# Miniprotein binders against a7ua95r516to809: the designs that were tried, part 256

Target 1, 294 residues: a7ua95r516to809
Amino acid sequence: ASLSLLSISDLVPDLQFIFFWMSNAIEILYFIQQKSPAYMQTIELMDDKAGSKESLLSATISANEEAMTILEEVIMYTFQQCVYYITKTLYVVLPGLLDCNPFGTEPSSEQCRRAAGVCVCAVCVMPEAVRRVVSVFQTTSDLLQQYQVHSEIQSQMFAYLFFFTNVSLFNQLIDKGPARGWFQRSRVLQIQASVKILLDWAKGAGHNHLAQKFFAKFCSTVTILASPPQQLSQMSWKALCAEHPSLKPVQLHRILTQYQLMAELGPLPIWQPSSEDEAYIYRTVDLLESFENH
Below, E stands for the ipSAE of ESMFold2; O stands for the ipSAE of OpenDDE; V2 stands for 0.75 times the mean of E and O plus 0.25 times the DockQ between their complexes.

## First folded at step 17 (miniprotein)

Design dq8 (at its last look DockQ between E and O 0.57; V2 from the best seeds 0.63)
Fold by ESMFold2, look of step 17:
Structure dq8 (fold): chain B 294 residues (1-294), chain A 80 residues (1-80)
Amino acid sequence: as target 1 above (294 residues)
Amino acid sequence: SMTYYVIIRTDNPEDLERIAERLRELAREMGLRVEEVYREGDYLYVVITGTPEQVERFEREVEEWLESQGIEAKVVVLEV
């Protein structure tokens, strides 16, 4: 599709429609769960000689169960449609993070953002590639707030968006990194800085826990690649696995191979996999992540 | 202690060697361990190990020194 069709701004009218119906379905479901039992209790207290009380109670229970089932399906369907449209937009803008240089092309009169997330300037300028990704997340947050979507559903939506982002960035880095030069040391640091800006946005938006959880694989990858050779070469395979549990053996092996090429290192005995991991370092089916592997 | 990249970009790359020498001197004075110093194009990369408090002070001292020398440069500190 064209960039105009995949822009989050162009999708807002469709998203508003879907969020409206999702929020409406959630509100009705909440009413049934919280208020309808009082109505059924009133029916139970009825003095009914003919037995119509039992028939009314049974019909009311059945109708509530059918309504709740339908509403749950509507909520699931509308949630999936929102995620579908939003992730189509993310898919277009995410590759730019890997090509971004957050250290350059800023006016000299403006202050740079620190890596620790401390900002003391009056104006913070976000690199364009990062801004495009943040715009998708911020627009999503604004829509969720506008339609007063339940906080649990908001968390689930951002959990999936961060999951999608992690899978997309990790797969692109692993798959295209050699051809694009993304494993060069200066490029890894640029990528790390760009992602830290994004993570700082997530922290300020109240999603720090979700971001830390769902970006773990990509962040571990970049952290290893950014490590100085003198420090990384002293870490055994076992130590690396312990510090980076989100990485599968085949993934860690691939990352270390790319690191060796970048740092012009030969094979290191200390990076030899454990005996139980040796069977898995060449399992290429496990190298890339599935977008369905939440 | 943590490992940090101190990344410096100048409008005049000829200053990078002088900047590197000053950063090594400053790190030694502050008890910071310098793991590596290298440059790539207009960028200088100084890899140091120290406490967050030491690195915050280091960054301030570097920025003050650059200003005192009239060197137009951008300083970025990244924790690895």
Scores: ipSAE 0.628, ipTM 0.882, lowest interface PAE 1.3, mean pLDDT 84
Fold by OpenDDE base, look of step 17:
Structure dq8 (fold): chain B 294 residues (1-294), chain A 80 residues (1-80)
Amino acid sequence: as target 1 above (294 residues)
Amino acid sequence: SMTYYVIIRTDNPEDLERIAERLRELAREMGLRVEEVYREGDYLYVVITGTPEQVERFEREVEEWLESQGIEAKVVVLEV
């Protein structure tokens, strides 16, 4: 199937299978970890009348270690497969977020329209492009809860998905933004509003800290671009670096350069990089974020 | 103090000038600093500087005023 036709709903059956095994493997692993000490103590307390106690203990330790190793491999593999499928779906829907106009009148979600007509729930009032992104995250959350996946694994899953989302959106904005007019103040405000809806969802889902952490670069970029020219032109390079520590010097420099062009501002000496940062602003290899740095 | 965009959309763009005037008055009455007011098509943009509490109150007063005038408009507040 073409990637363009892949919906999260189409992946649910496969994801359910993977989550089932992941959850089971985690539960078994924790069971072994919790019960092994007690089991070993029980063996140690047995009468050594047969001289077999040490051999039984050694065999039990070895069997537990092997089982734990296999379970860890299963957990890692299943986790990677889930991330792979979910990120493929995100890859398809994320570009729509940058073109979204959340200030327009869009129809309610198809699910709520079918059930109740006009629905005013938080999901139904979302723009379609935002709703599609939220649907991927919500489906992931629902599956993790359905299979009672350990909270730490859930946190790791969402951390990676937010990381992926931030990298994807940031890279698209920096690379294609100038050509697509996404650096125009009105378009930036639309992007900011759309991302706010996503962040509000993440907050409601209990992932506020992770969302704030992993979306920092994208949010900083949007914040700078949304800033009124009169205010931003009064901020020094040093002040902007301090306020937006998630941005590399080369990234900040690119954003400010494009802002200057968009706002038809002359060269601003106040935005001149420090002598310390001057060498770094030309590191174009660091301009786009890498998916590998997670 | 933080900077906020108050974005108003209406299907009746003729009302945007009246809305803009009222927003300026209300902002002044509330001690909010208005940085910029501009229109793009069916959208009015008001850039204000204030505290979160001031801006929340401002949003409420704007919505109540719009309702009292029978103006169908969407109000969105964005923190910068």
Scores: ipSAE 0.660, ipTM 0.893, lowest interface PAE 0.8, mean pLDDT 90
ESMFold2 (binder alone), look of step 17: mean pLDDT 88; pTM 0.855

Design dq9 (at its last fold request DockQ between E and O 0.44; V2 from the best seeds 0.69)
Fold by OpenDDE base, fold request of step 18:
Structure dq9 (fold): chain B 294 residues (1-294), chain A 80 residues (1-80)
Amino acid sequence: as target 1 above (294 residues)
Amino acid sequence: SMTYYVVIKTDNPEDLERIAERLRELAREMGLRVEEVIREGDYLYVIITGTPEQVERFRREVEEWLKSQGIDATVVVFEV
């Protein structure tokens, strides 16, 4: 009940606080790392009056190491907290993406906060379910830019968020897809189009490489399911494995089995796993993706 | 050649059968292979195989035909 009410907008004040500390800790850490060698050299060049030089050098080294360790812990902690809050909001909006018909003229309930008038930006013309997902990523991007967070940390954050999104969508599709009708021909095409709109946004935002990398498994799954029966029935197991290397044998086998059932196809010898893969198709533990593998 | 789906939405679902037949004819005339035609509610999904240039030409011909018939419909194309 409480999770359904959580929007990214409600978390912005808390996220701002966390991003502020994360950014400042990174800047201080970088400053210490850059200045420490110069300080050590300055101490080394001082006259050794009364044996205080070695003591001062040792104390300065120890203090810098301790400070850097604490700052690294603060950065790690703040990063984890940001990811935790953002992924909670994604968890709420991601199921709507699988139920989305992107070809309908649904009026956007949320007007663009950036424009005083009718906004015709790419985000404002998106289907509502896609726009809600994009809003989480866009808010994250805006906060990272506002606080001038280091580019490496920005890349790591988006990598994790795309990873989380892919795992969540993939697992939901595999687990609930048959019961929800997401394997129906028209529904698969709607899902594919919705994800393409999201990927186009990611490309426009400068995250094309990360998006292509981390969405590969979900995109491969949807591509197979979207393929017409006549075309897919001509592809061998080996050809499908080669074309979709992000899918484990057990995952590909499940997708093809569900496709066969949906399309009312008889057993296809051409889709039989190779002798090498035959033992792996029964590893049900590997069917769903883990959130811990990042 | 790549696989594409053409999505047509209309406010007049009674026209969808006529639209589907015309799209099959156009695809044949243009040397495109029609893989599947799916009708659901106000939507028509036509899955075709061809080159990007052939599919873009097909999209334009469909839009021009719809306009000539006075059919208010949206046409969107995606790659599979």
Scores: ipSAE 0.748, ipTM 0.933, lowest interface PAE 0.6, mean pLDDT 90
Fold by ESMFold2, fold request of step 18:
Structure dq9 (fold): chain B 294 residues (1-294), chain A 80 residues (1-80)
Amino acid sequence: as target 1 above (294 residues)
Amino acid sequence: SMTYYVVIKTDNPEDLERIAERLRELAREMGLRVEEVIREGDYLYVIITGTPEQVERFRREVEEWLKSQGIDATVVVFEV
């Protein structure tokens, strides 16, 4: 549909409108929470010979409660609308990270040193697939800054964006990975490099804490898959669970099954689930992640 | 010690086996641990564990060897 082609730049006018009202509601709520008590205390100090002090206090309390309720609803609604539109654009660009070859992009001439037919370089040009994802995050950050949205709300928004990214990439990899060849050894190394480049951007942009916390399941998955066979085959199931607590037993089992197949480590299972986990490794209802934040 | 991907791309994939053998030999001489070697199409992926100084020396030795052999290649050293 038309939304499947929607870029973040197409949404900027609508997002500006929503951010404007969200920011205004937050600032008014902040005022009521921080500055209204002084007014209430002033009422308490008033002379009340006619008993009108109690009526004024009651009216003021009621007005504060009504205003705070309305403002909280506006903030919730506008936040949900921002997240909805931004994640629609993320949904479109995220699958490209799984198909990306970050080593196939020509490095910039400034960081590529060529001598006698040998070009030595780092991956210094952000791959197109990574840049598309970064563009969504950066545009979001720029809008939040433009409208001076309270830092707590900015953090909550990026927490959800990284959570959405995590779930989207994890589900795509698990669901489509076998058919797409994404579990092949070379492909996993390419995916790991793309993820590293994205995480480096997040660190430089001041989002490292949120990315590390909310992007954990996908990153753990790729870390396991990218591990060299000699290293991974020496790790027990228990050790893998301890090092990757974000992975459910059914998820870890599926990842290790694909790994063993693609690394050609033979048909006999290498990793034996603990007796506690053995009941859960076939719970396919738990395999894919929910986009609901519960 | 850190993990690095040393990724070599060449238009002459027939050279990749020779390159892989040299990289294994060089890593052994330098005390670097080669964790995995993957060849696919025009690409060679060598996963090594070492210090940044060891990996920089490795990169220089690989560059010099490729020049000595007349091999046209792109060498990317990527820290994981």
Scores: ipSAE 0.798, ipTM 0.946, lowest interface PAE 0.7, mean pLDDT 86
ESMFold2, look of step 17: ipSAE 0.765; ipTM 0.937
ESMFold2 (binder alone), look of step 17: mean pLDDT 85; pTM 0.820
OpenDDE base, look of step 17: ipSAE 0.535; ipTM 0.860
ESMFold2, fold request of step 18: ipSAE 0.785, 0.795; ipTM 0.941, 0.946
ESMFold2 (binder alone), fold request of step 18: mean pLDDT 86, 86, 86; pTM 0.830, 0.830, 0.830
OpenDDE base, fold request of step 18: ipSAE 0.715, 0.714; ipTM 0.923, 0.923

Design jl1 (at its last look DockQ between E and O 0.91; V2 from the best seeds 0.82)
Fold by OpenDDE base, look of step 17:
Structure jl1 (fold): chain B 294 residues (1-294), chain A 86 residues (1-86)
Amino acid sequence: as target 1 above (294 residues)
Amino acid sequence: SDEAERIAIDARRMIEEAQRLAEQGDHEEAIRLLLESVEIAARSGDPYLLVKVAIYAIILALQTGDEDVIRRAEEVLRRAKELLYS
């Protein structure tokens, strides 16, 4: 199937399979972690018949270490597989978020999975492009809950997914934004509204802190671009750096340069990088975010 | 006890043979041996043998494309968990 046709719904059976086995592996790992100390103590309290106790304890320690190592590998493998499938789906739907007009009357044509009829839930009233992204996250959340996956693993998964989403959206905006007209104020306001819907969903799902953390760079970019020229032209480079610490100097400089061109402001001395940052604004390698940092 | 030790040795041998068979791609025979080994492992009184059976059931399920093997792996896992929590 072409990547373009892949929906999260198509991956649900595969994800269910992986989540089932992952959840069980985690459960067994926690069982070992909780029971091993008591079991070892029981061995330690046994009557020492001619060195048999030390041998048994050593064998038990070895078996525990082996079991934990293998389980951690299984959990890591299954986690990676889940992330792979989910991010593949996100890759397909995320570009639509940047082209979305959330202020348009798009017919809420798709039924909520929870309702047999027309649903007016927060997800059903979302623009289609936003709903598709939210659907990936919601499906992931629902599966994690269904299989009672440990909260730490859930948090790690959402952290990665939000990271991936932020990197993808940021890179697309920086790279394609000027050519696509996404730097135009009207378009930026659409993007800002779309992202707000996503962040509001994340807040409602209990992931507010993670969403705020991992979307910081994209949100900062959108915030700057959404700022009125009269307001933004009064902010110094240092003030913008301080307000948007998630942006590298090269990224901020690129955003401001493109903003300046789009708004026809001409050169603004107040946006001139500091002498300390001047060397960094030319590091084009740092302009786009990498996916490798996770 | 000497009997528990003999049972543990037998369970380990069965689990190791199941692993070897799985690595060779004989998933059907591997899962059969795992199913047999669950009850033997339980009789040994060594919880780590049950854990090992559960782990290999999980691994085998993730490695196989055979739906019957997967179903049997779920059975092994279920039974191993039942015995671990008993």
Scores: ipSAE 0.786, ipTM 0.940, lowest interface PAE 0.5, mean pLDDT 91
Fold by ESMFold2, look of step 17:
Parts: sequence; structure tokens; C-alpha cells
Structure jl1 (fold): chain B 294 residues (1-294), chain A 86 residues (1-86)
Amino acid sequence: as target 1 above (294 residues)
Amino acid sequence: SDEAERIAIDARRMIEEAQRLAEQGDHEEAIRLLLESVEIAARSGDPYLLVKVAIYAIILALQTGDEDVIRRAEEVLRRAKELLYS
């Protein structure tokens, strides 16, 4: 079947099915883990005949290990199926973040309704492209809560979704940015504003620490590109590496090269890589991020 | 006791047969047998037999496309959990 053009709402019935069975597998796994010590203790309190007591305890340990192994496999399988469906919808909607203009949207967006309640004389907008991405995250959050999925698994799900989002946005920007004009300063400022809306959603949803961790590379990229030329041209290669540890040398070098082109700057001696880093600025295999990390 | 051991043997046989039926594609008979095994597994005094019934109900529901089998797997799981948590 074709999932590449589907919205998250089209997948809700399939996700509801998978979440129901996954949440039950998780519940049983945690029940066994919680109750296993007490059950083993009841066996230890039986008679002192070493042969019968030892044999029963050994069989019980084996049964516990088998049950936990099977439940972990079921949970992994169902988790992967959920992630597969959700990331297919994310893959379709994420490129729109790089093309949208958050400064010209209407006040009816979810972000705008929240800000309007505060009445702080600010333009409160959520572009449709940002709303589509937020909708995927919000629907996922709502389903996880609806099925009472254990909080640790919910965190792992969002960790992966934020990781996927970061990889997708970073790779698209690096690969397609020159052809699409995404390195133009006005576009970078628009992208920065769109990402801020997404980060604000993550904070409000209780996932701030995960978003800070997993968006670091893309956020560093946009921060560098959004910096005024007068300020960025005063920062050495070493200073930029220290401020942006999430960027590999080849990635930082590519970002600065694109910055030079759009700011109409010539080569800058202060941006010359260190001797150690010079060996790595041409490692094309390190330029794009892998979806298989973690 | 000898009665509990006999009951556990009966439950294991039913669960193993349900597993074989599921592997053969007879999902309707597999879930019927799992449902019958729930109360027997509970009476055995071995909580891991109830856990196994619940696990196989989950696996069968995820493998089948049959709405009736899924509905009955939900019933098996519900009952197994009630007995397991009691």
C-alpha cells in the first residue's frame, strides 16, 4: 500500500490497533518485573529439600526469562511498526518547514490562540507547514496517552521522532539548500522562526530535554546561518567548533562555505580549520546524517 | 500438590496446541483453545502459564487479519489480566 501521501489522521485506526496491543505487552512486562522477586521469595520459603526447591526455582527463573524475552520482542516489533507509519507521514510534511513563511500567517493557529490569551502585542502565527508537523507530534502524543503507554516508552518514541526530524531537515537543507535558495538570509530567518515554533510545542508537551538533545545539529546549523556577517566573521574556526559541538568538521565547513556565498564574503583566514580538522573537512561520508544512528 | 501439577500439565498441553494451530494458520481454533485455557492456567497456581496465554493472545491478534479472532484475543487478554492481577 502507498503511505507516502497520507496524513497522520488516515493512519489513526492502524496506530490505535498497534498501540492497544503494544501497551498491553508493556503492562504485562512491567508487572512480571515488579512481581518476580515476591514470587521467587514464595518458592524460597517452601520446604528445605534442596532438590525439589532448587528445581522449581530454576524452572521459574527460566519461565520468567522466556516471558520477558518474548514480550520485549513483541514490544520492539510494535514500536518499530508505529515508528514506521509515523515517520512516513513526517517524511512527507517536513520539507515544507524549509519553504514556509511564518511571518505572514493567520491568528487562528493553535500557537496563536495560546499567545493571544496572554495579549503581549506580538504576532502569533503558525504556518500550515509547521501545523502539519505539529499535528503528527500531537496526534502521536494523544494516542500514547489514550492507551496509557508507559512514560519511558513514550519518551523513547519522541526521542526517535525528534531524531528522525533532525536528520530529515538537516539532510534536506544540506543537499537541496543551494538549489532551493534556502541559504538566503531571509529564508534562514524564516526557517529559524518555524523551528522555534516546533521547539515551543515540544517544551509545552513536556519533551523539552529530548528536543534540545536531538535537534542540536539542525538548530546549530540554522543559528550559524542566521548570524549577522559582522558577528560571525569575528568568530574563529575553533570558537565555532566550541559553540557548536554537534557539528562535524565537514558539516561546519560546508555551512560556512554556503554562508560565504550568500553573504558575498570571500575566504576568511579566521575560518581556516585546525590542522587536525583539516583532514576531516572533505569526508563526504560524514556530511549527511544516517537515519540508523541510535 | 498433585492436583495443581495435573492442572498445569493440562494447561500447557492446551497452550502448546493453540500455538501449533496458530503456526498452521488456524487462527480461529487457536484463539478458541487459548480462551478455554485461561481458567485452567489460573487454577494451576503457576502465574507464568497465565502470562503465556496473554502473550500468545497478543501475538495472534498482531498476526491475524480476522476481526472475530482479534475480538476474542481481546477477551482472552482481558480475562488473563483479571486473573493475573487478582
Scores: ipSAE 0.797, ipTM 0.947, lowest interface PAE 0.5, mean pLDDT 85
ESMFold2 (binder alone), look of step 17: mean pLDDT 86; pTM 0.843

Design jl10 (at its last fold request DockQ between E and O 0.89; V2 from the best seeds 0.82)
Fold by OpenDDE base, look of step 17:
Structure jl10 (fold): chain B 294 residues (1-294), chain A 86 residues (1-86)
Amino acid sequence: as target 1 above (294 residues)
Amino acid sequence: SDEAERMALDARRMIEEAQRLAEQGDHEEAIRLLLESVEIAARSGDPYLLVKVAIYAIILALQTGDEDVIRRAEEVLRRAKELLYS
């Protein structure tokens, strides 16, 4: 099937399979972690018949270490597989978020999975492009809950997914934004509204802190671009750096340069990088975010 | 007890053979041995043998494309968990 046709719904059976086994592996790992100390103590309290106790303890320690190592590998493998499938789906739907007009009357044609009929839930009233992205996250959340995956693993998964989403959206906006007209104020406001819907969902799902953390760069970019020229032209480079610490100097410089071109402001001395940042604004290798940092 | 030690040795051998068979692609025979080993492992009194059986059931399920093997792996896992929590 072409990547373009892949929906999260198509991956649900595969994800269910992986989540089932992952959840069980985690459960067994926690069982070992909780029971092993007591078991070892029981061995330690046994009557020492001619060195048999030390041998048994050593064998038990070895068996524990082996079991934990293998389980951690299984958990890591299954986690990676889940992330792979989910991010593949996100890759397909995320571009639509940047072209979305959330202020348009798009018919809420898709039924909520929770309702047999027309649903007016927060997800059903979302623009289609936003709903598709939210659907990936919601499906992931529902599966994690269904299989009672440990909260730490859930947090790690959402952290990665939000990271991936931020990197993808940021890179697309920076790279394609000028050519696509996404730097136009009207378009930026659409993007801002779409992202707000996503962040509101994340807040409602209990992932507010993670969402705020991992979307910071994209949100900062959108915030700057959404700022009225009269307001933004009064902000110095240092003030913008301080307000948007998630942006590298090269990124901020690129955003401001493109903003300046779009708004026809001409050169603004107040946006001139500091002497400290001047060397960094030319590091084009740092312009786009990498997926490798996770 | 001598019997528990014998059962532990038998369970270990069965699990090791199941691993070898799984690595060779004989998932059906591997899962059969795991299923047989669960009760032996339980009778040995060594919980780590039960854990090992559960782990290899999980691994085998993830490696196989055979639905019957997967179903049997779920059975092994279920039984191992039941015995671990008993």
Scores: ipSAE 0.783, ipTM 0.940, lowest interface PAE 0.5, mean pLDDT 91
Fold by ESMFold2, fold request of step 18:
Structure jl10 (fold): chain B 294 residues (1-294), chain A 86 residues (1-86)
Amino acid sequence: as target 1 above (294 residues)
Amino acid sequence: SDEAERMALDARRMIEEAQRLAEQGDHEEAIRLLLESVEIAARSGDPYLLVKVAIYAIILALQTGDEDVIRRAEEVLRRAKELLYS
C-alpha cells in the first residue's frame, strides 16, 4: 500500500486483491449456510449398525461452526481493510467539498445554449473537489460489482462510507468553519449544492435510503444554515429539534449561534432552548462526532 | 467406505502439515500441500475438508506477500470451489 495515496486510482490494485479474496470467502460462507441442513440430514438418514452416526454428526456440526467462524473473521478483516484504504482517500478529498463552488463563474456552455435555443441556460458543473469524492464512491461501487460482492456486504460498505463522510464533513464544518468563512450564506449555499450532487449520485447508485440515514447530521446542519432568515426566525427551538432530531442540543446551539452572527440578527439569542435542553447546550465534549460507530 | 475414510485421514494430515508450514513461514511448501490435498479431500466425501482447504488457501493468500504463492492459492481456491459446488 502507498501512504501518499491522493486518488482512488492508486488504490485499485490493492482493492482488487482484497475484494477478490473477500468475495470468495463470502461465497463459501453463504454456500455452507445454505447446504448445511441438507448435508446433516443425509448423515442422520445413514444406516448405522456400528453406532458411529452420532459421533459423525457431532463432528460435522463442529466442523461447520469452525468453518463459519473462520470465514466470518476473514470477511470482517478484509472488509475493514477495504474501508481503511477507501477512507484514507476520502479523508484527503472531503475537505475540498467545503471550499468549492458548484456554480460556475462563466456563462453556460455553448452546447447547453445550443440545445436550449435562444434562452440562456445556467448549468451547474461538477467542481473538481466534488468529482474527486464521487470518483471514490463510483470506483468503489464498480469494484464491488465487478467482483460480485454480495449485495448485503455492498450495502454495509456504503453505509460505513456515508457515515465516515458525514462525520468528516460535520466535524470540519464545526471545527474550522469560523476561521474558513464556511458559515457565510453564499458559502453555505455552495456547500448545499455540492452535497446535493453527492446525494444525487447515491440515489442513482441505489443507495438513497443509506444516504438519507447516514448523512442526516450534516444535511440537517446545511439545511438550517441555508434557510432564509424570515423562515428560520419564526421556528421555535422545540420545532427545530423536532425537525432535526439528528442534532444534539450543543450542536444545534452552535449552528444557530453561527447562523445568527452571519445573518446579522443582533446579539440577543433568538432561539430559547427548552428547560430540558438548557443543561446540554454547553456540553463541548458532545460537539464533535466520533469516527467510531456507536 | 474404507477408501473414503483413508482419503479423509490423508487430507486432514496434509492440511495440518500445511498449516504448520505456513506458521513457520514456508508459504510456498504450505500452498503446494494444499494444492495436492484438494483432490484427496474431494474423494473423501467430506465437504468440510474441501471447505477447510479453500479457507486456508484464502488465509495464506492474505497472509503472504509472495506473488507465486498467491497465484497458487487462486488455483487451489478455483479447484476447491469446482469440486465443492458440483
Scores: ipSAE 0.805, ipTM 0.951, lowest interface PAE 0.5, mean pLDDT 86
ESMFold2, look of step 17: ipSAE 0.804; ipTM 0.951
ESMFold2 (binder alone), look of step 17: mean pLDDT 86; pTM 0.843
ESMFold2, fold request of step 18: ipSAE 0.796, 0.800; ipTM 0.949, 0.950
ESMFold2 (binder alone), fold request of step 18: mean pLDDT 86, 86, 86; pTM 0.839, 0.836, 0.846
OpenDDE base, fold request of step 18: ipSAE 0.759, 0.774, 0.759; ipTM 0.930, 0.937, 0.931

